# VH-VL binders against q0atu2, part 26

Target 1, 119 residues: q0atu2
Amino acid sequence: MLDKKARIRTSREYRNVFEKGKRLSGRFLIIYYVENALDNNRFGFITNKKIGMAVIRNRIKRQLRAIVREYQGQVKNKHDIVLVARAGIGKSSFEGMEKDYIAIMKKAGLFARNANKID

## First folded at step 14 (VH-VL)

Design yc2
Fold by OpenDDE, fold request of step 18:
Structure yc2 (fold): chain C 119 residues (1-119), chain A 122 residues (1-122), chain B 111 residues (1-111)
Amino acid sequence: as target 1 above (119 residues)
Amino acid sequence: QVQLVQSGAEVKKPGASVKVSCKASGYTFTSYDINWVRQATGQGLEWMGWMNPDSGDTGYAQKFQGRVTMTRNTSISTAYMELSSLRSEDTAVYYCARDVGYDSGEFYFDYWGQGTTVTVSS
Amino acid sequence: QSVLTQPPSVSAAPGQKVTISCSGSSSNIGYNYVHWYQQLPGTAPKLLIYDNNKRPSGIPDRFSGSKSGTSATLGITGLQTGDEADYYCGTWDSSLSAGYVFGGGTKLTVL
């Protein structure tokens, strides 16, 4: 689970990311990202009703949190990142979401090599 | 069958702009990024940038930033690459290529257009 | 000038084995999968190897790829005259300026 300090939690924090951050779209995800003045990264997650019923939205959130947690050590420091789930994500596999996340984070220049990367 | 068909050869004067088209077929156009790669005569491949046909998002190589514009028309599954302020060094074959990044998390080009020759001469 | 370094040329006789090296850094080959493209004379590049060592449909098993550290290698066994082409390695560069990078290309001559 993501640490509390690694979470975007307040409306003000989300608004800051949306207003000052950059936007980049993948197949199933949209990310908003902006540099912060902290020593850690923070992540936010948005799943709106276009994704589906609450059960689906909750599942997607759990999956996205799992993905972010898995790759958090590869994210360049000092960033606030909000993940917005796109409508088609409900029909995608976990692997599909993961690959999409990786792709979009690489395009954003947010991924960096770490000791845990095996290739 | 996935296919990328590019527009014909172009001859331009220095300082002019060129716009190359790339029509995609055989797959969902908006599901895969289009990348542009050029190759000067006798030289290697040079990556120019990527374009997401769905969102219109782009990422350009630093060398071309401010001079290249990648766009698309989703209604006809066509990607465009416009290069402005042309100079003789821009003389090259320009390729569009499909990127499978969203499928794999790794970026590689599984299908290529046939190439468009752009000649910049006085 | 290319971010990835390849030998400019290699040559061998038919039936022999050749290897083409591709050297990068921790931000590209060291972090991302390497892919290889074949460009026959006068044609567009063609995907030859993806994800370090995988072959697309239609690519014979004479072609192989490997990666170790910040370097990759393309292997071609049973060299045929039709293999005479330019070969390029490519991968994503996860540096400050994220983008795709190619090697300088290697011209393979079949003697």
Scores: ipSAE 0.914, ipTM 0.958, lowest interface PAE 0.5, mean pLDDT 95
Fold by ESMFold2, fold request of step 18:
Structure yc2 (fold): chain C 119 residues (1-119), chain A 122 residues (1-122), chain B 111 residues (1-111)
Amino acid sequence: as target 1 above (119 residues)
Amino acid sequence: QVQLVQSGAEVKKPGASVKVSCKASGYTFTSYDINWVRQATGQGLEWMGWMNPDSGDTGYAQKFQGRVTMTRNTSISTAYMELSSLRSEDTAVYYCARDVGYDSGEFYFDYWGQGTTVTVSS
Amino acid sequence: QSVLTQPPSVSAAPGQKVTISCSGSSSNIGYNYVHWYQQLPGTAPKLLIYDNNKRPSGIPDRFSGSKSGTSATLGITGLQTGDEADYYCGTWDSSLSAGYVFGGGTKLTVL
């Protein structure tokens, strides 16, 4: 599970990322990301009603959280990152979502070998 | 079968621009990014950038930032690379290539166009 | 001035084995899988090895790849004259200016 401080929780925090951040699209995901003023990363997750009913949306959120948790040590610090599930994500596998996330994060320049290293 | 077919050779003067096309067939064009790679005569491969045909998102190599524009027309499954302010050192063969990053999480180019020769002659 | 370093040329007799090295850094080869491309004269590059050691369909098993630390190696056994080509390693570089990088290329000559 993600650390409580590593979560975007308020509407204001989400709006900041959407309005000030960069965006990058994959097959199943869109990421929005912006540098924050903290020493750590924060993650947010959005599924809309086009994905399906609440039980489907909750399963997808759990899968995305698991993926983010697996790779969080490789994410460059000081970023707020929102993962937005695209409408077709319900048809993907866990592995498909995982590969999509890896690809987008690499193309965004957010993955590094020692991302949490302090200079 | 996957094919990438590029536009024909171009001869340009320094200071002009060139726009190379890359028509994709045999797969869902919007599902894979198109990358552009160039190669001067007798030289190695030089990566220029990637373009997502679905979103239009791009990422350019720093060397080309400000001079290159990568676009597409999804209705005809065609990607484009435009290079402006041409100089003699831009003389090269320009390739488009499909990357499989969304399938793999790793980036490699499984299919390549035949190449487009651009000659910049003063 | 390629980010990945390859020897400019290698040679061996028909039937022998050759290896082609590719040296990089922790942000490219050390972090990402390495891929290899073969380029015959006058043609586009062709994918030869992906994900360090896997072969696409149609590539014979005498082509192999491996990776150790920040270096990768392409192996070719049973050399044939048709193997004379330029060979490039390539990978993603996850540094600040993230992007794809190639080695400088290695010309293989079959004596």
Scores: ipSAE 0.783, ipTM 0.908, lowest interface PAE 1.1, mean pLDDT 91
Fold by ESMFold2, fold request of step 18:
Structure yc2 (fold): chain C 119 residues (1-119), chain A 122 residues (1-122), chain B 111 residues (1-111)
Amino acid sequence: as target 1 above (119 residues)
Amino acid sequence: QVQLVQSGAEVKKPGASVKVSCKASGYTFTSYDINWVRQATGQGLEWMGWMNPDSGDTGYAQKFQGRVTMTRNTSISTAYMELSSLRSEDTAVYYCARDVGYDSGEFYFDYWGQGTTVTVSS
Amino acid sequence: QSVLTQPPSVSAAPGQKVTISCSGSSSNIGYNYVHWYQQLPGTAPKLLIYDNNKRPSGIPDRFSGSKSGTSATLGITGLQTGDEADYYCGTWDSSLSAGYVFGGGTKLTVL
């Protein structure tokens, strides 16, 4: 699980990312991202009710947090990043979400070789 | 069967623009990004950028920033690349190619269009 | 100068083996999988090897790929005259100017 300091927590923090950040869409995810004034990254997760019932949305959030945790050592520091689950994500596999995340993070320029994957 | 069919050859003068089309068939057009790659006569491949047909998101190689625009019309499964302010060094064959990044997490081009020759000459 | 370095040409007799090298950096070959494309004379490029060492359907097993550090190698055994083509390596470059990069190409001549 992500540490408390690596989580976007307030509505104001989320609004800042949506208003000032860049956006890239993948097959299952949309990312919004903006530089922050911290020395670390922060992640937020949004699952729309169109995805399904709360149980399904919570499963998706858990899976996305696991993916982000797996790769957070590769993410360039000082960014607030919000992952928005798209409606079709409920039918995806964990591997499908993972590949989608890798692709959009690379195309956004947010992955760096010097930031090693956290074991 | 996946196919990418491109528009025909173009002859342009310096300063003009060109718009090349790439019609996709045999797969869900919005599920894969289209990339554009060019090749001058007797030279190597040069990547120009990617375009997501679902969102319209793009990423352009720095060399083409400000001169290239990549778009699509999803209702006819067609991608477009427009290059403006043409110079003689833009004379090349232009290819569209499908990338599989969302399936793989790695970017490679599994299907290519046949190429569109663009000649820029006075 | 291409970001990825390949020898400009290589040649060998029918039935022989060749290798084609592709040298890059930590931000491209060192971080991402390498792919290879074959371009027969007068044709569009075709995917030959993907994800370092995998072959698409229809590519014979005499074509192989490998990667070590910041270098990749395409191997071709049992050379045939129909293998005369240009060969390109390609990969994503995760540097500040993120994007796709190709090697300069290697012309294979079968003598």
Scores: ipSAE 0.767, ipTM 0.905, lowest interface PAE 1.1, mean pLDDT 91
Fold by OpenDDE, look of step 14:
Structure yc2 (fold): chain C 119 residues (1-119), chain A 122 residues (1-122), chain B 111 residues (1-111)
Amino acid sequence: as target 1 above (119 residues)
Amino acid sequence: QVQLVQSGAEVKKPGASVKVSCKASGYTFTSYDINWVRQATGQGLEWMGWMNPDSGDTGYAQKFQGRVTMTRNTSISTAYMELSSLRSEDTAVYYCARDVGYDSGEFYFDYWGQGTTVTVSS
Amino acid sequence: QSVLTQPPSVSAAPGQKVTISCSGSSSNIGYNYVHWYQQLPGTAPKLLIYDNNKRPSGIPDRFSGSKSGTSATLGITGLQTGDEADYYCGTWDSSLSAGYVFGGGTKLTVL
């Protein structure tokens, strides 16, 4: 699980990202991202009723956290990033979500080379 | 079958604007980004930018920032690329291409339009 | 000029093997998969190799790709006259100015 310091937790923090950040849409995800004044990145996750039942939403959120954690070391520093799950994400595989995340993060210019990257 | 069909050749004067269209068929238009790539006569390929047909989001190469506009009309599955303040060096064949980044996490163009020749001359 | 570097031309006789190199940097080839495009004279580019070494449907196994470090290589065995074309490598650049980048292109002549 992401450390507490790596999570966006308050409504104020989320509002700041939505108001001041940039927005990019992928197939299954929308990301809002903005620079922060910290030494670490923070991530937020939003799954609404469009996704499905609570069990599904929780599953999706768990999967997204896993993806973010996996690629955390490749994200450029000092960013607050909110992931919003789109309605179609419930029909996607874990790999599909992962590829979508990678794609939009790359297009956002938020990924940086990691020494452990294996092609 | 996936197809990208572009508009016809254009002849423009310096300072004018050109808008090239790219009609997609054979797939869900909003599921794949459209990229634009140009090629000057006898030269290599030059990436111009990407456009997400679903959201309208765009990303342009720095070289074309402020001069290129990529849009779409989802009702007719058509992408547009408008280049303004044309100069002679903009003379090239312009291609639209489908991007499969969301499927793979890597960006490559699996289908291309036939190209549109844009000639800029006084 | 181009972010990715290719030899401007290569040539070989029919039946022979040729290789085309593509060199980049850590932010592009070093971090992302490399893709290759074939452009026959007077036509639009065509995807030839994707994800370093995968062939789209319809591409014969005479075409191969590989990547190591910040460089990639396209291999063509059993060269045919119909292979005469321009070949471009391409990949995403994950630098601050994120975007797609192409090599300068390589003209393959079949002697």
Scores: ipSAE 0.899, ipTM 0.950, lowest interface PAE 0.5, mean pLDDT 95
Fold by ESMFold2, fold request of step 18:
Formats: sequence, C-alpha cells, structure tokens
Structure yc2 (fold): chain C 119 residues (1-119), chain A 122 residues (1-122), chain B 111 residues (1-111)
Amino acid sequence: as target 1 above (119 residues)
Amino acid sequence: QVQLVQSGAEVKKPGASVKVSCKASGYTFTSYDINWVRQATGQGLEWMGWMNPDSGDTGYAQKFQGRVTMTRNTSISTAYMELSSLRSEDTAVYYCARDVGYDSGEFYFDYWGQGTTVTVSS
Amino acid sequence: QSVLTQPPSVSAAPGQKVTISCSGSSSNIGYNYVHWYQQLPGTAPKLLIYDNNKRPSGIPDRFSGSKSGTSATLGITGLQTGDEADYYCGTWDSSLSAGYVFGGGTKLTVL
C-alpha cells in the first residue's frame, strides 16, 4: 500500500541502513534508520520465522504497513527506515504496535513538524 | 507497587564524576524506559535523557551530550546515571523517573525516585 | 531558560480557584499532549495530569487540565492548604533536538 518509491527494495539498500544507520528498540519493534539522498522516505519491513507461521508473519507485516502509511505524513523526509518485528510482537494488539511505533519514532527524532519550517 | 530507590547523597569537587543509582521494584524493569531529571536548589526541573533498560539505548538532552552516560544492570533492576567534568552548576537533586511512552505513545513520568543530592564545591 | 513558559507564582485563598498556564510552540505543546506534575515542598515530583486532561488514580477531580493550540492550562478548584506546591507542565518536544521539556514551574501559595 506504500508507494513504490517509498519502499526499500534491494539487498544493497537494506545493508546500507543496517551498516550505516542508527538503531532504536521498542517493546515490539526495532527501527534502523539513516538519512538518504532522495526527496522522500523509504520503508522496509522484516519478520523472521521466530515470529510465527507465515499467516502470523503476513498479518504482522500488513499491520505494520498500515501503521507506517497512517503516520507517514509526520515522518521527517529523506530517511530510509527499516522496521524489524521482535519475537513478542505476535502477542501485541494493533493498538499496541501503533503506540510502540509512535514512541520509538518520537525518541528517534523522526516524528516532527519541521522546527526550521517557515510559514 | 512500583518503587524507584536511589543511592545516597554525594559531595564532589569540580572536575570529578558522580554515578547515581536507581533500583526499580514492583514491575518488569525492562518494559519501561528510565529518565533522569535534575533540579538545582530553588530551580525548576531539567530533563537529562532517557535509557531503555532492555536494549541499553539512550537519548541525551543536547546540553549533557558528551558528559552524561546512562546505563543499567538488568540482573539487579538498577539504572545508573554518570555525569563527568563536574562544575558547581551541576549541584542539584538528581531524580530517576519511569516513562510510559510504550504504553501511550506520549511521554510522562508516572513514578519518581526520591532524589539524590549531588553537591559540587571547592 | 525554560522551553515552556509558566507564571513564576500564583496565590489564592482556601476554597478558591486558580489556573496555571503553560505556553509552548508547535513542536511541543502543539504536536504532543501535555502533562502536569506537582512537587510538594521537600519531595519528588508526582504525576498530577496526563494526556492533557486525564487524572491518575488518587487525584481528585478538582484538578483539571486543558490544551488549546500551543498553550495548556491546569485548573485547581476548592483550594486546600495541602495544594501549596510547585507545579510543572511537561511534554515531548519533536523539534530537531527532540527530547522532553518542562515549564519553569509555578509556585502556588495558599494564603
């Protein structure tokens, strides 16, 4: 549901975020993030088998995409951001994932109206 | 229920370091970030930073970046704040506080330690 | 000085009403919810109001909060001598230097 240009797609792009980016953990999510040279943000999502069976992992990924889409207008531009689901995320509610995402994005300094914006 | 118990008062000379401890009980220590807030005599509250006890992640107020280190020992449910290169202006009561950001998406401190007085004098 | 602006002091008699203002900017109060803390003399701060207008358990309903634009207000009705304390607003600041910010504090004197 994210626009194609808002996706992290290649192994090189993912590796760049993991190697050069910052990392911040919440209860259910870990984010990795780095400034990019584009005019937009890009998002990637990782769920591994310790989360659960494919149906569970696909539900989690779909929910995370929906959360990211809902808040994308609040994310500072020019960042590549990878969301990694933690093992306990399968027990969380949609609201629980959402609150976790909001908290870690705020603590990372990625959720803001630009303080330098002129009216 | 929830309790945060801090280490005792400290007297330090300028240029020294101080390390304050904050022992948590009555909740799952790794589920909530610990923040540090200080208050000089007759002054207001000043936020210093947050620390995630699960990951060890930190975020420091810019004023303290380079001088403050926030850590923990999860096996004894204890958070620490170390402030280096002390000056007389660092004389204050230092509080630890639990934030509920992961429950709420908004940050507020629902439980506070009793405070640790640090005096920096020649 | 303080990122959030509060009056330094307010006074009122027992039984009266008082309000305490907290003024900020679009990156803090305008973007995030505001919380209030009470600090009785010689003690640690205590959470009084969270999420603009919600009370934790044990806080009587004569304490209230509100927010409009980039300003917040703490209201206290039926003042008691035990309400004599310092009151701080606090919120997350989502500017480039993201972090938590407090008001300068307001000393309430009950005469």
Scores: ipSAE 0.663, ipTM 0.893, lowest interface PAE 1.6, mean pLDDT 91

Design yc2
Fold by OpenDDE, fold request of step 18:
Structure yc2 (fold): chain C 119 residues (1-119), chain A 122 residues (1-122), chain B 111 residues (1-111)
Amino acid sequence: as target 1 above (119 residues)
Amino acid sequence: QVQLVQSGAEVKKPGASVKVSCKASGYTFTSYDINWVRQATGQGLEWMGWMNPDSGDTGYAQKFQGRVTMTRNTSISTAYMELSSLRSEDTAVYYCARDVGYDSGEFYFDYWGQGTTVTVSS
Amino acid sequence: QSVLTQPPSVSAAPGQKVTISCSGSSSNIGYNYVHWYQQLPGTAPKLLIYDNNKRPSGIPDRFSGSKSGTSATLGITGLQTGDEADYYCGTWDSSLSAGYVFGGGTKLTVL
């Protein structure tokens, strides 16, 4: 699990990201991202009913949290990022979801090299 | 088979605009970004930007920001690149290319159009 | 001028081996995979190597790629006259202005 300080938790925090942040779409994900005034990054996750039943939504959310946790050390500092699952994500593999996340984060200019990056 | 077929050669005056088309076939058009790359005569490849055919999102190289517009018509699987305020140094062959980024997390171009020659002269 | 640096030209006789270098920085080659493109005279570029060292279908094993640190290398063994072309390295640049970058290109002449 992500540290509590690394989570977007309140409706106000989510609203701030949606209203002031930039939006970028991948194949399975949409991200909203904005700079924050903190010394850490925060992540939020949204899985709407359009992606499937509650069981599917919960599975996708767990997978997205796992992906974000794996790559959080590569995210440039001082950002709030909200991940919104797209309708087709329920049929994607974990790897496909991961690659999509990486692609979007690179396009957004949010990824930076760290010690965990292995080529 | 995957194919990208571009529109024909263009001759423009300085200050005019040019719009090049790129029709995709052989794959799901909305699943892969289209990138545009140009090459002046005797020069190297120059990346211009990317366009997501599904969302319409774009990212342009800083050099072309304000002058380039990348769009698409999903109903006919066609991408467009419009370059405005043309100058002589914009004379080049312009290529569209399919991006495999969403499949791999790495960006590279596995299929290219045949190129469109754009000549800017007074 | 190009973000990635390549030698402008290389040459060798048929049957020999040539290498083409591509140097960048920590924000591009140092962080992302490198890809190579072949451009025969008067034609569009063609993907030659992807993800540092992988070959698309149809590319012979005479072509190889490697990456170390902020540099990449394209190797061509058993050089053939048909290999005479321009070769470009390319990769994503994960700087503040994220985008794709190419090397300046290397003209390979088969003597």
Scores: ipSAE 0.914, ipTM 0.957, lowest interface PAE 0.5, mean pLDDT 95

